# Designs tried in a protein design chat: VH-VL binders against Protein DJ-1 homolog C (DJ1C). Part 9

Target 1, 167 residues: Protein DJ-1 homolog C (DJ1C), of Arabidopsis thaliana (Mouse-ear cress) (q8vy09r84to250)
Amino acid sequence: KKVLVPIGYGTEEIEAVVLVDVLRRAGADVTVASVEQKLEVEGSSGTRLLADVLISKCADQVYDLVALPGGMPGAVRLRDCEILEKIMKRQAEDKRLYGAISMAPAITLLPWGLLTRKRTTGHPAFFGKLPTFWAVKTNIQISGELTTSRGPGTSFQFALSLAEQLF

## First folded at step 21 (VH-VL)

Design w2 (from v1 with light chain S32H)
Fold by ESMFold2, look of step 21:
Structure w2 (fold): chain C 167 residues (1-167), chain A 119 residues (1-119), chain B 112 residues (1-112)
Amino acid sequence: as target 1 above (167 residues)
Amino acid sequence: EVQLVQSGAEVKKPGASVKVSCKASGYTFTSYYIHWVRQAPGQGLEWIGGINPSSGYTFYRRKFQGRVTMTADTSTSTVYMELSSLRSEDTAVYYCAREPYYDSGWDYWGQGTLVTVSS
Amino acid sequence: DVQVTQSPSSLSASVGDRVTITCRSSQSLLRHSGKTYLSWYLHKPGKAPQLLIYEVSNRFSGVPDRFSGSGSGTDFTLTISSLQPEDFATYYCQQYYETPYTFGQGTKVEIK
């Protein structure tokens, strides 16, 4: 099972690291990819994260799951990555699993049009940006191929839910 | 002086494997990707894949996945590319080239290794 | 896959001539940052490819200023302002926007 976890400047460290660690322990082949022009990026709380590869090297691969950590400006850096947008749209179009936690649902997925008619949750501070009828306040929300979650405090639940769906 | 020195020419039969080496010197080996590119007779350049030598992470062109394996030995600053289940169309000159850990042109290339696959 | 296509496939020229080679990509190579991920290489038989131009227009170190690159988005040009004897070679454009990395089919510059 192949998994892509993209990171960028200002990625939320707890959300990224828990996601990667839990999925690797579950047996997934997890790629950590930087959307920046360097492998080492500073997370939202100042932790230096080291990616395996730049996102450009991931463009032609097929992933069983693509999961987005949040963070500010991390979610914005992911949103502005054209290669990641193409990967995610292909993921959704092909009905393969994708996920986003914390700020990523509202900041990253919403502009890409990937929340249309999907029940979603997200970071409390950005909940009002989600489509009113479809927004929910659960810790984990599964809507078809999309899984969303709220923030650092739900990172384990998010990662375990994704692992269960993969295996 | 940055230098990539490749192993010598190989002659193989169909179905065999070949392992080509690329020894780096004159720079920090673990700060650059190594890519592999081939050129078959009368054809253009074809990218095969690459490796991050610092982590061992590999990324292969899909048509070669399952037939190609790349490894790095940081103690000798050497990358290896192994291509298995060889066919006559794999006859080519194989090059290694480096790229920094930001998307850039590939500035230094090895001298090339001719691999000939024939009965 | 992002494809790049060169024109012409070959050309004949004399020393001192101005040579223009074009490259067209199947999609934009421009990213949100404003940077464009196209390079040009020179390749002679029996030798490794040599980087000439990266990011559309930046000359690699040691490349003579008779080589220049231009273009935007999907359409790119390599120009050799005054062809020299050592410039008879095959030229390749390459997109390095995303994998799989692809090269144009090549443009062979021959002596007339």
Scores: ipSAE 0.854, ipTM 0.928, lowest interface PAE 0.7, mean pLDDT 94
Fold by ESMFold2 at other seeds, fold request of step 23:
Structure w2 (fold): chain C 167 residues (1-167), chain A 119 residues (1-119), chain B 112 residues (1-112)
Amino acid sequence: as target 1 above (167 residues)
Amino acid sequence: EVQLVQSGAEVKKPGASVKVSCKASGYTFTSYYIHWVRQAPGQGLEWIGGINPSSGYTFYRRKFQGRVTMTADTSTSTVYMELSSLRSEDTAVYYCAREPYYDSGWDYWGQGTLVTVSS
Amino acid sequence: DVQVTQSPSSLSASVGDRVTITCRSSQSLLRHSGKTYLSWYLHKPGKAPQLLIYEVSNRFSGVPDRFSGSGSGTDFTLTISSLQPEDFATYYCQQYYETPYTFGQGTKVEIK
């Protein structure tokens, strides 16, 4: 099973590392891809993260799961990556799994139009940006192929839910 | 000075495998991707895939997925490309080229390795 | 997949001539950052390809000033202002926006 976890400047380290570690321990082939023009990026709390590859090398690949960490400005850096947007839209169109935690649902997925008619949760500080009728306050929310979660404190639950769905 | 020196020409039968080496010198080996590109007789350049030598991470063009394997040996600053289940259509000159860990033009290339696949 | 197409496929020219080669991509190679991911290479028979231009217009180190690149969006041009004997070669444009990376079909510049 192939998984993409993109990272950028200001990515939330707990959310990214827990995703990668849990999914690799579950047996997934996880690619950590930088949306920046370097492999080493600084997370939102100052941790240096080292990606496997730049996102440009991932464009032709098909992933069983694409999972977005949050963080500020991490979620904005992901939102502004045209290649990642194309990957995610293709993921959704092909009915393959995708996920977003913390700020990524509201900041990254919403502008891409990927939350339409999907029950969605996210970071408490950004909850009000989610579509009012569809926003929920669960720790984990699965809506079709989309899984969302709230923040660093729910990172393990998020990753384990995704692992269960993959396998 | 930056150099990429490739192994010598190979002649193979259909169904065999070939392993081409690309030895890097004059720069920090683990700071650059190595790409592989081929040119069949009378054809243009075709990208095959690449490798991040610092992590061992590989990314292959889909048509080669399952037939190509790239590896890096940091102790000798050498990348290897192995292509299996060879067909006559795989006859080409194979080049390695480097790219920094930011999206850029590929500034240095190996001299090329002719691989001939014939009965 | 991003396709890049060159024209002409070949041309004949004399030393001192101005040569212009075009490259057209099937999609914009511009990213949000404002950077555009198009490069040009020179390839002589029996030799390794050589990078000439990256990011549309940036000359690689040691590339003579007679080589220049321009363009934006999907249309790009390589210009050789005064052709020299060592410039008779095949020229390729390449997009490096995303995988699979693709090259133009090549433009062979021959002696007239």
Scores: ipSAE 0.870, ipTM 0.928, lowest interface PAE 0.6, mean pLDDT 94

Design w6 (from v1 with light chain S33E)
Fold by ESMFold2, fold request of step 23:
Structure w6 (fold): chain C 167 residues (1-167), chain A 119 residues (1-119), chain B 112 residues (1-112)
Amino acid sequence: as target 1 above (167 residues)
Amino acid sequence: EVQLVQSGAEVKKPGASVKVSCKASGYTFTSYYIHWVRQAPGQGLEWIGGINPSSGYTFYRRKFQGRVTMTADTSTSTVYMELSSLRSEDTAVYYCAREPYYDSGWDYWGQGTLVTVSS
Amino acid sequence: DVQVTQSPSSLSASVGDRVTITCRSSQSLLRSEGKTYLSWYLHKPGKAPQLLIYEVSNRFSGVPDRFSGSGSGTDFTLTISSLQPEDFATYYCQQYYETPYTFGQGTKVEIK
């Protein structure tokens, strides 16, 4: 099972590392891809994260799951990556699993149009940006192929839910 | 001087495998991707895939997935590309080339390795 | 997949001529940070390809200033301002925006 976890400047370290670690321990082939023009990126709290590869090298691959960490400006860096947007839209179009935690649902997925008619949760501070009828306050929300979660404190629950769906 | 030196020409039969080496010198081996590109007789350049030598992470063009394996040996600063289940259309000159860990043009290439597949 | 297409497939020109080769991509190679991911290579038979131009217009170190690149988005041009006898080669554009990385089919430049 192939998984893509993109990271960028200001990615939330807990959300990213927990995703990667849990999914790898579950047996997934996890690619950590940088959306920046360097493999080493600084997370939102100053932790240096090292990606396997740049996102450009991931564009033609098919992933069983693409999971987005949050963080500021991390979620904005992901939002502004045209290659990642293409990957995620293709993921959704092909009805393959995708996920977003914390700020990523509202900041990254919403502008891409990927929350349309999806029940979604997200970071409490950004919950009001989610579509009112579709926003829910669960720790984990699954809506079709999309899984969302709230923040660093729900990162393990988020990663375990995704692992369960993959395997 | 930055150099990429490849192994010598190979003649193989259909169904066999070939392993081509690319030895790097004159730069920090683990700071650059190594890509593989081939050119069949009378044809243009075709990208096969690449490897991050620092981690061993590989990324292959989909048409070669399942037939290509790339590895890196940091102790000898050498990348290997193995192509299996060879067909006559795999006859080509195979090149390695480096790219830094940012999206860039590929500035240094190996001299090329002719692989001939015939029965 | 991003495809790049060159024209012409071949051309003949005299020493001193201005030569223009075009490359068109199937999608924009411009990213929002302002960089465009297109390079040009020179390839002579029996030799490794040589990088000429990266990021559309930046000459690689040691490349003579008669070589220049221009263009934007999807349309790109390599220009040789005064063709020299040593410029006999096949020229390739390459997009390095995203995988699979693709080269144009090549333009063979023949000196008359």
Scores: ipSAE 0.869, ipTM 0.930, lowest interface PAE 0.6, mean pLDDT 94
Fold by ESMFold2, look of step 21:
Structure w6 (fold): chain C 167 residues (1-167), chain A 119 residues (1-119), chain B 112 residues (1-112)
Amino acid sequence: as target 1 above (167 residues)
Amino acid sequence: EVQLVQSGAEVKKPGASVKVSCKASGYTFTSYYIHWVRQAPGQGLEWIGGINPSSGYTFYRRKFQGRVTMTADTSTSTVYMELSSLRSEDTAVYYCAREPYYDSGWDYWGQGTLVTVSS
Amino acid sequence: DVQVTQSPSSLSASVGDRVTITCRSSQSLLRSEGKTYLSWYLHKPGKAPQLLIYEVSNRFSGVPDRFSGSGSGTDFTLTISSLQPEDFATYYCQQYYETPYTFGQGTKVEIK
């Protein structure tokens, strides 16, 4: 099972590291990819994260799961990455698993049009930006191929839910 | 100064494997990707894949997935590319090339290694 | 996959001639930060490829100023303003926007 976890400047460290750690312990082949023009990325709280590769090296791969950490401006950095947008749209079009936690549902997925007719949750501070009819206040929300979650405090639940879906 | 020195020519039978080395010098080995590119007779350049030598992380062109393996030895600043289940279509000159950890042109290349697959 | 296609496949020229080679990509190679991910290489048989131009128009260190690159989006041009004896070679464009990385089929510049 192949998994992509993209990171950028201002990525939320707990959300990223818990995703990677839990999925690798479950036996997934996890790629940490930087959307910046460098492998070392400073997270939202000042932790330096080191990616395996740049996102450009991931464009031709097929992933069983693409999971987006949140963070500010991390979610914006992910939103603005054209290669990641293409990967994620292909993921959704092919009905493969994708996920987003915290700020990423509202900041990253919504502008890409990937929340259409999907029940979603997200960070309390950004919940109001989600489509009113489809927004829910659960720790984990699964809607077809999409899984969303709320923030650092739900990171383990998010990662474990994704691991369960991959098997 | 910057040099990528590859191993010598190889002659292989169909079905065998080949392992080509690329020894780097004159720069910080763990600050650059190493890519592999081949050129079959009368053909253009074809990218095979690459490796991040600092972590050992590899990324392969999908057509080679499952029969190519790249490894790095940081103690000797050497990258290896192994291609298995060789066919006559794999006859080519194989090059290594470096790229920094930002998307860039590939500024230094190895001299090339001819691999001939014939019965 | 991003395809890059060169034109012409070959050309004959004399020393001193202006030579123009075109490269077209199947998608834009421009990213939102303003950089465009196209390079040009020179290749002689028995030798390693040599980087000439990166980011469309930037000459690599030591490349003579008779080599210039231009273009945007999907259409790119390599120009050799005054061909020299050492310039008879095959030229390749390459997109390095995303994997799989792809090269044009090459343009062989031959002595007329």
Scores: ipSAE 0.840, ipTM 0.924, lowest interface PAE 0.7, mean pLDDT 94
Fold by ESMFold2 at other seeds, look of step 21:
Structure w6 (fold): chain C 167 residues (1-167), chain A 119 residues (1-119), chain B 112 residues (1-112)
Amino acid sequence: as target 1 above (167 residues)
Amino acid sequence: EVQLVQSGAEVKKPGASVKVSCKASGYTFTSYYIHWVRQAPGQGLEWIGGINPSSGYTFYRRKFQGRVTMTADTSTSTVYMELSSLRSEDTAVYYCAREPYYDSGWDYWGQGTLVTVSS
Amino acid sequence: DVQVTQSPSSLSASVGDRVTITCRSSQSLLRSEGKTYLSWYLHKPGKAPQLLIYEVSNRFSGVPDRFSGSGSGTDFTLTISSLQPEDFATYYCQQYYETPYTFGQGTKVEIK
C-alpha cells in the first residue's frame, strides 16, 4: 500500500510525524514529499523534517492514500502547490482514499473543491469556514473516501483510522 | 572536478538483464539525485527514472516500472541501474545525470554506456 | 504526461547565421512562485549531453554568450546568435516541471 504525506514550510510536526510513523508501522510504503524547493522543511514549531523526495517526483505515481497534515503556514503551502492539487483531485476522482487533519480541510481541501457534499471536521479555529450543513464536531469523520480530523490531539486516532481503512 | 564515470559497453540476449554503474566524484554524492536517460539508435532522449542516493528513494517512469531497479552505494559513491527482461528495443546508449535537491537542469552527465540487445 | 515538441526537426545553416529553435509544451511549465521549468541540452554524436540553458533563459556555467533562451509558460525558443563550427549538434528541450520528465524530439543543426 502506497501513501503520500506531503509537507511544507510550517507543517504541524505532530500531525505529520504521527501519520508517517503509524502508517509505516502498519506496513504502508510511506513517501514524505516536500512541496518546497528543498528536502529539509521547518515545521510550524521549528522542528526540521527531511523529506524523501520533492513533490515533482511524485506526479505520475498512484497512491492508495494521500494524507495532509495541517499547520500554518503549512496548510497554505500545500494549498498553493499545483502538483499536489493535481494529485489530490486525481485521488478523489478515482475514489481512492484521502485525508486531511486540523487546518488542512478548511485551508487546503476546501479551495480545491474536495469537500463538496462530504461530512467534514477540522480544527476548531477554522470550523466556521466549513459549510454549516456538512461540518461536524467529531474527532474522526469518514465521508466516503475522505477522512478528516481535528488537530494534534487527534493525530493518533486519525492515523489509526487511515491504517484500518488501508488494511 | 565533478565526474560521473559509467561502466563499459554490454551485449545481451533478449530476456537477459543488464546492470550499468555510474560512479560519482568531485562533489557530495548524497546531495544530488541521479537520473538515467537512454537514447536508442536514431532516436531522441528518454528519461527512465532516478534515485535519491541519500535515502535510497527511487522514482521510475511507469513504462519501466517492474523492469528497472536503481540502487546507490554511498561507500563507493556509485549508482546502479539494472534493466531486466531485455528486448531489442532496449538497445541504446544509457546515461546517468545529476540533479540537485531542488528542481533544476541536469548539469553533469556520464559518458554513456552502450547496451546492445540482439539474438 | 507533459509533452514537449520541437520545431524544426532539422536545419542547415552557415557559420555566422542566427539559428532559432522552438519548443512547445502541452501544458504551462510555470509554477506559482514564478519559475518556469524548461531546459535546453546540446548533444553531439559519441558525447554526453551538455546542459546549455535552464529555467528558460539562464546559461549554464561556461556556455558561450551566443546561446540564449526565451519564452513563456508553453512556448520557448533557443537562439544561437552567430553559429560556429562547433555548434553542429542535436539540440533538445526538456521539461522538468514534473515526472515523467520528457525531452523534445530533437533538432539537428547541420553546418552547410
Scores: ipSAE 0.837, ipTM 0.925, lowest interface PAE 0.8, mean pLDDT 94
Fold by ESMFold2 at other seeds, fold request of step 23:
Formats: structure tokens, sequence, C-alpha cells
Structure w6 (fold): chain C 167 residues (1-167), chain A 119 residues (1-119), chain B 112 residues (1-112)
């Protein structure tokens, strides 16, 4: 099973690392891709993360899961990556699994139009940006192919839910 | 001086495999991707895939997925490309080329390795 | 897949002529940070390809001033301002925006 976890400047380290670690331990082939023009990326709290590859090298691949960590400005860096947007829209169109935690639902997925008619949770500070009747306050929310979660404190639950769905 | 030196020409029968080497010198081997490109007779250039030598991470063009394997040996600064289940249309000159870990033009290329596949 | 299409496929010109080769991509090669991911290569028989131009218009180190690149978004041009005998070669454009990386079909430049 192939998984893409993109990262950028200001990505939330706990959310990214827990995703990668849990999914790899579950047996997934996880690619950590940088949306920046370098492999080493500084997270929101100053932790240096090393990607496997630049996102440009991932454009033609098919992933069983694409999972987005949050963080600020991390979620914005992901939102503004045209290649990642194309990958995610293809993921959703093909009804393959995708996920977003913390700030990524509101900041990254919403502008891409990927929350349409999907029950969604997210970071409390950005919850008000989600569509009113579709926004929920659960720790984990599964809506079709989309899984969302709230923040660093729910990272393990988020990753485990994705692993369970993947296998 | 940056150099990429490739292994010599090979003649193979259909169904066989070929392994081409690309030995790097004059730069930090683990700071650059290595790409592979081929040119069949009378044809243009075709990208096959690449490898991050620092981690061993590979990325292959879909049409070659399942038939191509790339590996890196950091102790000899050498990348290998193995292409299996050879067909006559795989006859080509195969080149390696380097790219830094940012999206850039590929500044140095190997001299090329002719692989001929015939019955 | 991002396709790049080159024109013409072949041309003949005299030493001193101005030569123009065009390349068109199936999508914009411009990213939001303002960079455009198009390069040009020269390929002579029996030799490795040589990088001429990267990022549309930047000459690679050691490339003579007679080579220039221009263009935007989807339309790109390589110009050789005064063709020299050593410029006999096939020229390729390449997009490096995203995988799979693709080359134009090539333009063979022959000296009359």
Amino acid sequence: as target 1 above (167 residues)
Amino acid sequence: EVQLVQSGAEVKKPGASVKVSCKASGYTFTSYYIHWVRQAPGQGLEWIGGINPSSGYTFYRRKFQGRVTMTADTSTSTVYMELSSLRSEDTAVYYCAREPYYDSGWDYWGQGTLVTVSS
Amino acid sequence: DVQVTQSPSSLSASVGDRVTITCRSSQSLLRSEGKTYLSWYLHKPGKAPQLLIYEVSNRFSGVPDRFSGSGSGTDFTLTISSLQPEDFATYYCQQYYETPYTFGQGTKVEIK
C-alpha cells in the first residue's frame, strides 16, 4: 500500500511524524515529499524534517492514501502547491483515501473544494471556517474517502484510523 | 571536475535483463538525484526514472514500473539501472544525468551506454 | 502527463543565420513562486546531451552568448543568433515541472 505524506515549511511535526511512523509500522510504503525546493524542512516548532523526495517527483504516482499534516504556515504551504492540489483532486475523484488533520481541513482542503458534502472536523481555532452544517467536533471523522482529525493530541488516533482503513 | 562514467555496450536477447552502471566523481554523490534517459534509434529522448542516492528512494516512469530497478552504492559512488524482460524496442542508448535536490536543469550527463536487444 | 511539442522537426540553415526553435507545453510550466520549469539541451551524434538553457532563459555555464531562450507559460523559444559550424546538432526542450519528465521530439539543425 502506497502512502504520500507531504510536508512544507511550518508543518506540525507531531502530526507529520506520527502519521509516517504509524503507517510504516503498519506495513505501508510511505513517501515523505517536500513541497519546498529542498529536502530538509523546518517544522512549526523548529524541528528539522528530511523528506525522501520533492513533490514534483510524485506527480505521476498513484497512492492508496494521501494524508496531510497541519501546522502554520505548513497548511498554507501545502495549499499553495499546485502539484499537490492535482494529486489530491485526482485522489478524491478516483475515490481513493485521503486525510487531513488540524489546520489542513480548513486551510488546505477547503480551498481545493474537497470538503463538499463531507462531514469534517479540524483544529478548534479554524473550525469556524468549515461549512456550518457539515462541521463536527469529533476527534476522528470519516466521511466516505475523507478522514479528518483535530490536532497533535489526536494524531495517533488519526494515523491508526487511516491504517485500519488502508488494511 | 564533475564526471559520470557509464559501463560499456551490451548485446542481449529478448527476455533477458541488462544492468548499466553510472559512476560519479568530482562532486558529493549523495547531494544529487541520478536520472536515466534513453534514446532509441531514430527517436528522441525518453525519461525512465531516477533515484535519490542518499536514501535509495526511487521514482520510475509508469511504463517501466515493474521492469526497472535502480540502486545506489555510496561506497563506490555508483548508480545502477537494471531493465528486465527486454524487448527489441528497448534497443537504445541509455544515459545517466544528475539533478540537485531542487528542481533544476540536468547539468552533467554520462557518455551513454548502447544496449542492443535482438534475436 | 505534461507534453512538450517542438517545431520544426528539422531545418537547414547557413552559417551566420538566425535560427529559432519553438516548444509548446500542454500546461503552464509556471509555478506560483514565479519560476518556469523549461530547459533546452543540445545533442550531437555520439555524445551526451548538453544543457544549454534552464528556467526558460538562463544560459548554463560556458554556453555561448549566441544561444538565448525566451517564452512564458506554455510557449517557449530557443534562438541561435548567428549559427556556427559547431551548432550542427539536435536540440531538445524538456519540461521539469513534474514527473514524468518529458522532452520535445527534437529539432535537427543542419548546416547547408
Scores: ipSAE 0.869, ipTM 0.930, lowest interface PAE 0.6, mean pLDDT 94

Design w6 (from v1 with light chain S33E)
Fold by ESMFold2 at other seeds, fold request of step 23:
Formats: C-alpha cells, sequence, structure tokens
Structure w6 (fold): chain C 167 residues (1-167), chain A 119 residues (1-119), chain B 112 residues (1-112)
C-alpha cells in the first residue's frame, strides 16, 4: 500500500510525523514529499523536517492514500503546489483514499473543489470556512473516500482511521 | 572537480541481470539525486529512474518498475543500478547523472557503460 | 506524461552558420513561481551528455556564449550563433517539470 504525505514550509509537525509514523508501523510504504525547492523544511513550530523526495518526483505514481497535514502557512504551501493539486484531483477522480487534517480541509482541499458534497470537519479556527451544510464537529469524519480531522490533538485518531481504511 | 565514474562494459545473456556502478567524487554525495538514463543503438535518451542517496529513496519510471533496483553506498559514494530479466532491447549505453535537491538541469554525467544483451 | 518534440531531426551546416533547433512541450513547463523547467544537452558519440542550457535560457558554467536558449510555455529554441567544428553533435531538449522525465528525440547537427 503506497501513501503520499506532502510537507512544506510551515507544516504542522505533530500532524505530519504522527501520520507518517503510524502508517509506516501499519505496514504502508509512505513517501514524505516536499512541495518546496529543498528537502529540509521548517514546520510551523520551528522543527526541521526532512522529506524523502521533491513532489516533482511523485507526479507519475499512483497512491492508495494521499494525506495532507495542516499548519500555517503549511496548508497554503500545499494549496499552491500545482503538481500536488493534480495528484489530489486524480486521487479523488479515481475514487482512491485521501485525507486532510486541521487547516488543510478548508485551506487546501476546498479551493481545489474536493469537498463537494462531502461531510467534513477541520480545525476549530477554520471551521467557519467549510461549506455550512456539510461541516460537522466530529474528531474524525469519513465521507466516502475522504477522511478529515481537527488538529494536532486528533492526529493519532486520524492516522489510525486511515490505516484501518487502507488495510 | 565533480566526477562520476561508471563501471566497465558488460556482456549478458537474455534473462540475466546486470549491475552498473556510478562512483561520485568532488562534491557532497548525499546532497544530490543520481538519475539513470540509457541510449539504445540509434535511439534517443530514455530516463530510467533515480535515487536519493541520503535516504535510499528510489523513484522508477513505470516501465522499469519490477525490473530495476537502485541502491546507494554512502561510505564509498557509489550508486548501483541493477536491471534484471534482460532482453535484447536492453542493449544500450547506461549513464548516471546528478541533480541537486531542487528541480534543476543535470549538470554532470558519468562516461557511460555499454551493456550488450545477446544470445 | 509530458512529451517534448524536437525539430528538425537533423541538419547540415557550415562552420560559421547560425542554426536554430526547436522544442515543443505537450503542456506548459511554467510553474506559478515563474520558473520554466526546460533544459538543453549536447551529446557526442562515445561521450557523456553535456548540459548546455537550463531554465530555458541560462547557460551552464563554461558553455560558450554562442549558445543561447529562448522560449516560453510550450515553445522553446536553442540557437548556435556561429557554428564551430566542435559543435558537431546531437542536441536534446529535456523537460524536468515532473516525472517521468522526458527528452526530445534529438537533432543531429552535421558539419558540411
Amino acid sequence: as target 1 above (167 residues)
Amino acid sequence: EVQLVQSGAEVKKPGASVKVSCKASGYTFTSYYIHWVRQAPGQGLEWIGGINPSSGYTFYRRKFQGRVTMTADTSTSTVYMELSSLRSEDTAVYYCAREPYYDSGWDYWGQGTLVTVSS
Amino acid sequence: DVQVTQSPSSLSASVGDRVTITCRSSQSLLRSEGKTYLSWYLHKPGKAPQLLIYEVSNRFSGVPDRFSGSGSGTDFTLTISSLQPEDFATYYCQQYYETPYTFGQGTKVEIK
């Protein structure tokens, strides 16, 4: 099972690292990809994260899951990556699993049109940006192929839910 | 002076495997990807895949997935490419080339290794 | 996959001639940060390929100023302003926007 976890400047470290660690322990082949023009990026709280590869090297791969950490400006950095947008749209179009935690549902997925008719949760501070009818206040929300969660404190639940769906 | 030195020519039978080495010098080995490219007789250049020597992470062109394995030995600053289940169409000159950890042109290439697959 | 196509496939020219080689990409190679991911290489039989131009128009270190690159989006050119005897080679464009990385089919430049 192949998983993509993209990271960028200002990515939330807890959300990213918990995703990667839990999914690798579950037996997934996890790729950490930088959306920046360097492998080492500084997270939102100053922790340096080292990616396996740049996102450009991931463009032709098919992933069983693509999971987005949040963070500011991390979620914006992911939103503005054209290659990641193409990967995610293909993921959704092919009905393969994708997920987003914290700020990523509202900041990253919403502009890409990937929350349409999907029950969605997200970071409390950004909850009001989600489509009113579809927004929910659960720690984990599964809506078809999309899984969303709220923040660093729900990172383990998010990762475990994705692992269960993947395996 | 940046240099990539490849192993010598190989002659193989169909169905065998070949392992080509690419030894780097004159730069920080773990700061650059190594790509592999081949050129069959009378043909253009074809990208095979690459490796991040710092982590061992590999990324292969889909047509080669399942037949190619790339590894890196940081203690000798050497990358290896192994291609298995060889066919006559794999006859080519194989090159290694480096790319920094940002999207860039590939500035230094190895001298090439001729692999001949014949019955 | 992003494809790049070159023309012509071959040409013959005399020393001192101006030659132009074109490369067309199946999609734009421009990213939103303003950079365009197209390079040119020179390849002589029995030798390693040599980087000439990166990011459309930037000459690699040690490349003579008779080599220049231009273009945008999907259409690119390599120009040799005054062909020299050492310029007999095959020239390739390459996109490095995303994997799989692809090369043009090559342009063989022969000295008449």
Scores: ipSAE 0.863, ipTM 0.928, lowest interface PAE 0.6, mean pLDDT 94
Fold by ESMFold2, fold request of step 23:
Structure w6 (fold): chain C 167 residues (1-167), chain A 119 residues (1-119), chain B 112 residues (1-112)
Amino acid sequence: as target 1 above (167 residues)
Amino acid sequence: EVQLVQSGAEVKKPGASVKVSCKASGYTFTSYYIHWVRQAPGQGLEWIGGINPSSGYTFYRRKFQGRVTMTADTSTSTVYMELSSLRSEDTAVYYCAREPYYDSGWDYWGQGTLVTVSS
Amino acid sequence: DVQVTQSPSSLSASVGDRVTITCRSSQSLLRSEGKTYLSWYLHKPGKAPQLLIYEVSNRFSGVPDRFSGSGSGTDFTLTISSLQPEDFATYYCQQYYETPYTFGQGTKVEIK
């Protein structure tokens, strides 16, 4: 199973590292891709993260799952990556799994139009930006191919839910 | 002086495998991707794939997925590309080229390795 | 896949001539940060390809001033202002916006 976890400047370290580690332990082939023009990125709390590859090298690959960590400005860096947007839209069009935790549902997925008619949760501070009739306050929310979660404290649950769906 | 030096020409039969080496010098080997590109007779340049030598992470053009394997040996600053199940259309000059860990033009290339596949 | 197409496929020219080669991409190579991901290479028989221009118009180190690149969006040109004997070669444009990376079919510049 192939998984893409993109990271950028200000990515939330707990969400990214737990996601990658749990999925790799479950047996997934996880690619950590930087949306920046360097492999080493500083997370939201100052932790330096090292990606496997730049996102441009991922454009023609097919992933069984694309999972987005949150963080600020991490979620904005992901939102502004045109190649990642293309990858994620293709993921959704092909009905393949995608996920987003914390700020990423509201900040990253919403502008891309990927929350349409999807029950969605997210970070409490950004919950009000989610579509009113579809927003829910669960720790984990699965809506078709989309899985969302709330923040660093639910990262383990998020990653385990994705692993269960993959295998 | 940055240099990429490739192994010598190969003659192979259909169905065999070939392993081409690309030895880097004059720069930090683990700070650059190595790409592989080929040129069949009378044809243009075709990208095959690449490798991040610092981690061993590889990314292959889909056309070659399942037939190509790239590896890196940091102790010798050498990347290898192995192409299996060779066909006559794999006859080409194979080049390695480096790219920094930001999206850029590929500034230094190897001299090329002719691989000939014939009965 | 992003395709790039060159024109002409070949040309004959004399030393001192101004030469222009065009490259068109099937999609914009511009990203939102303002950079455009197109490069030009020179390739002589029996030698390694050489990077000439990156990011549309930036000359690589050591590349003579007679080489210049221009263009935007999907339409790009390489210009050699005064052709020299060492410039007879095949020229390729390449997009490096995203994988799979693709090259133009090449433009062979020959002695008239």
Scores: ipSAE 0.858, ipTM 0.927, lowest interface PAE 0.6, mean pLDDT 94

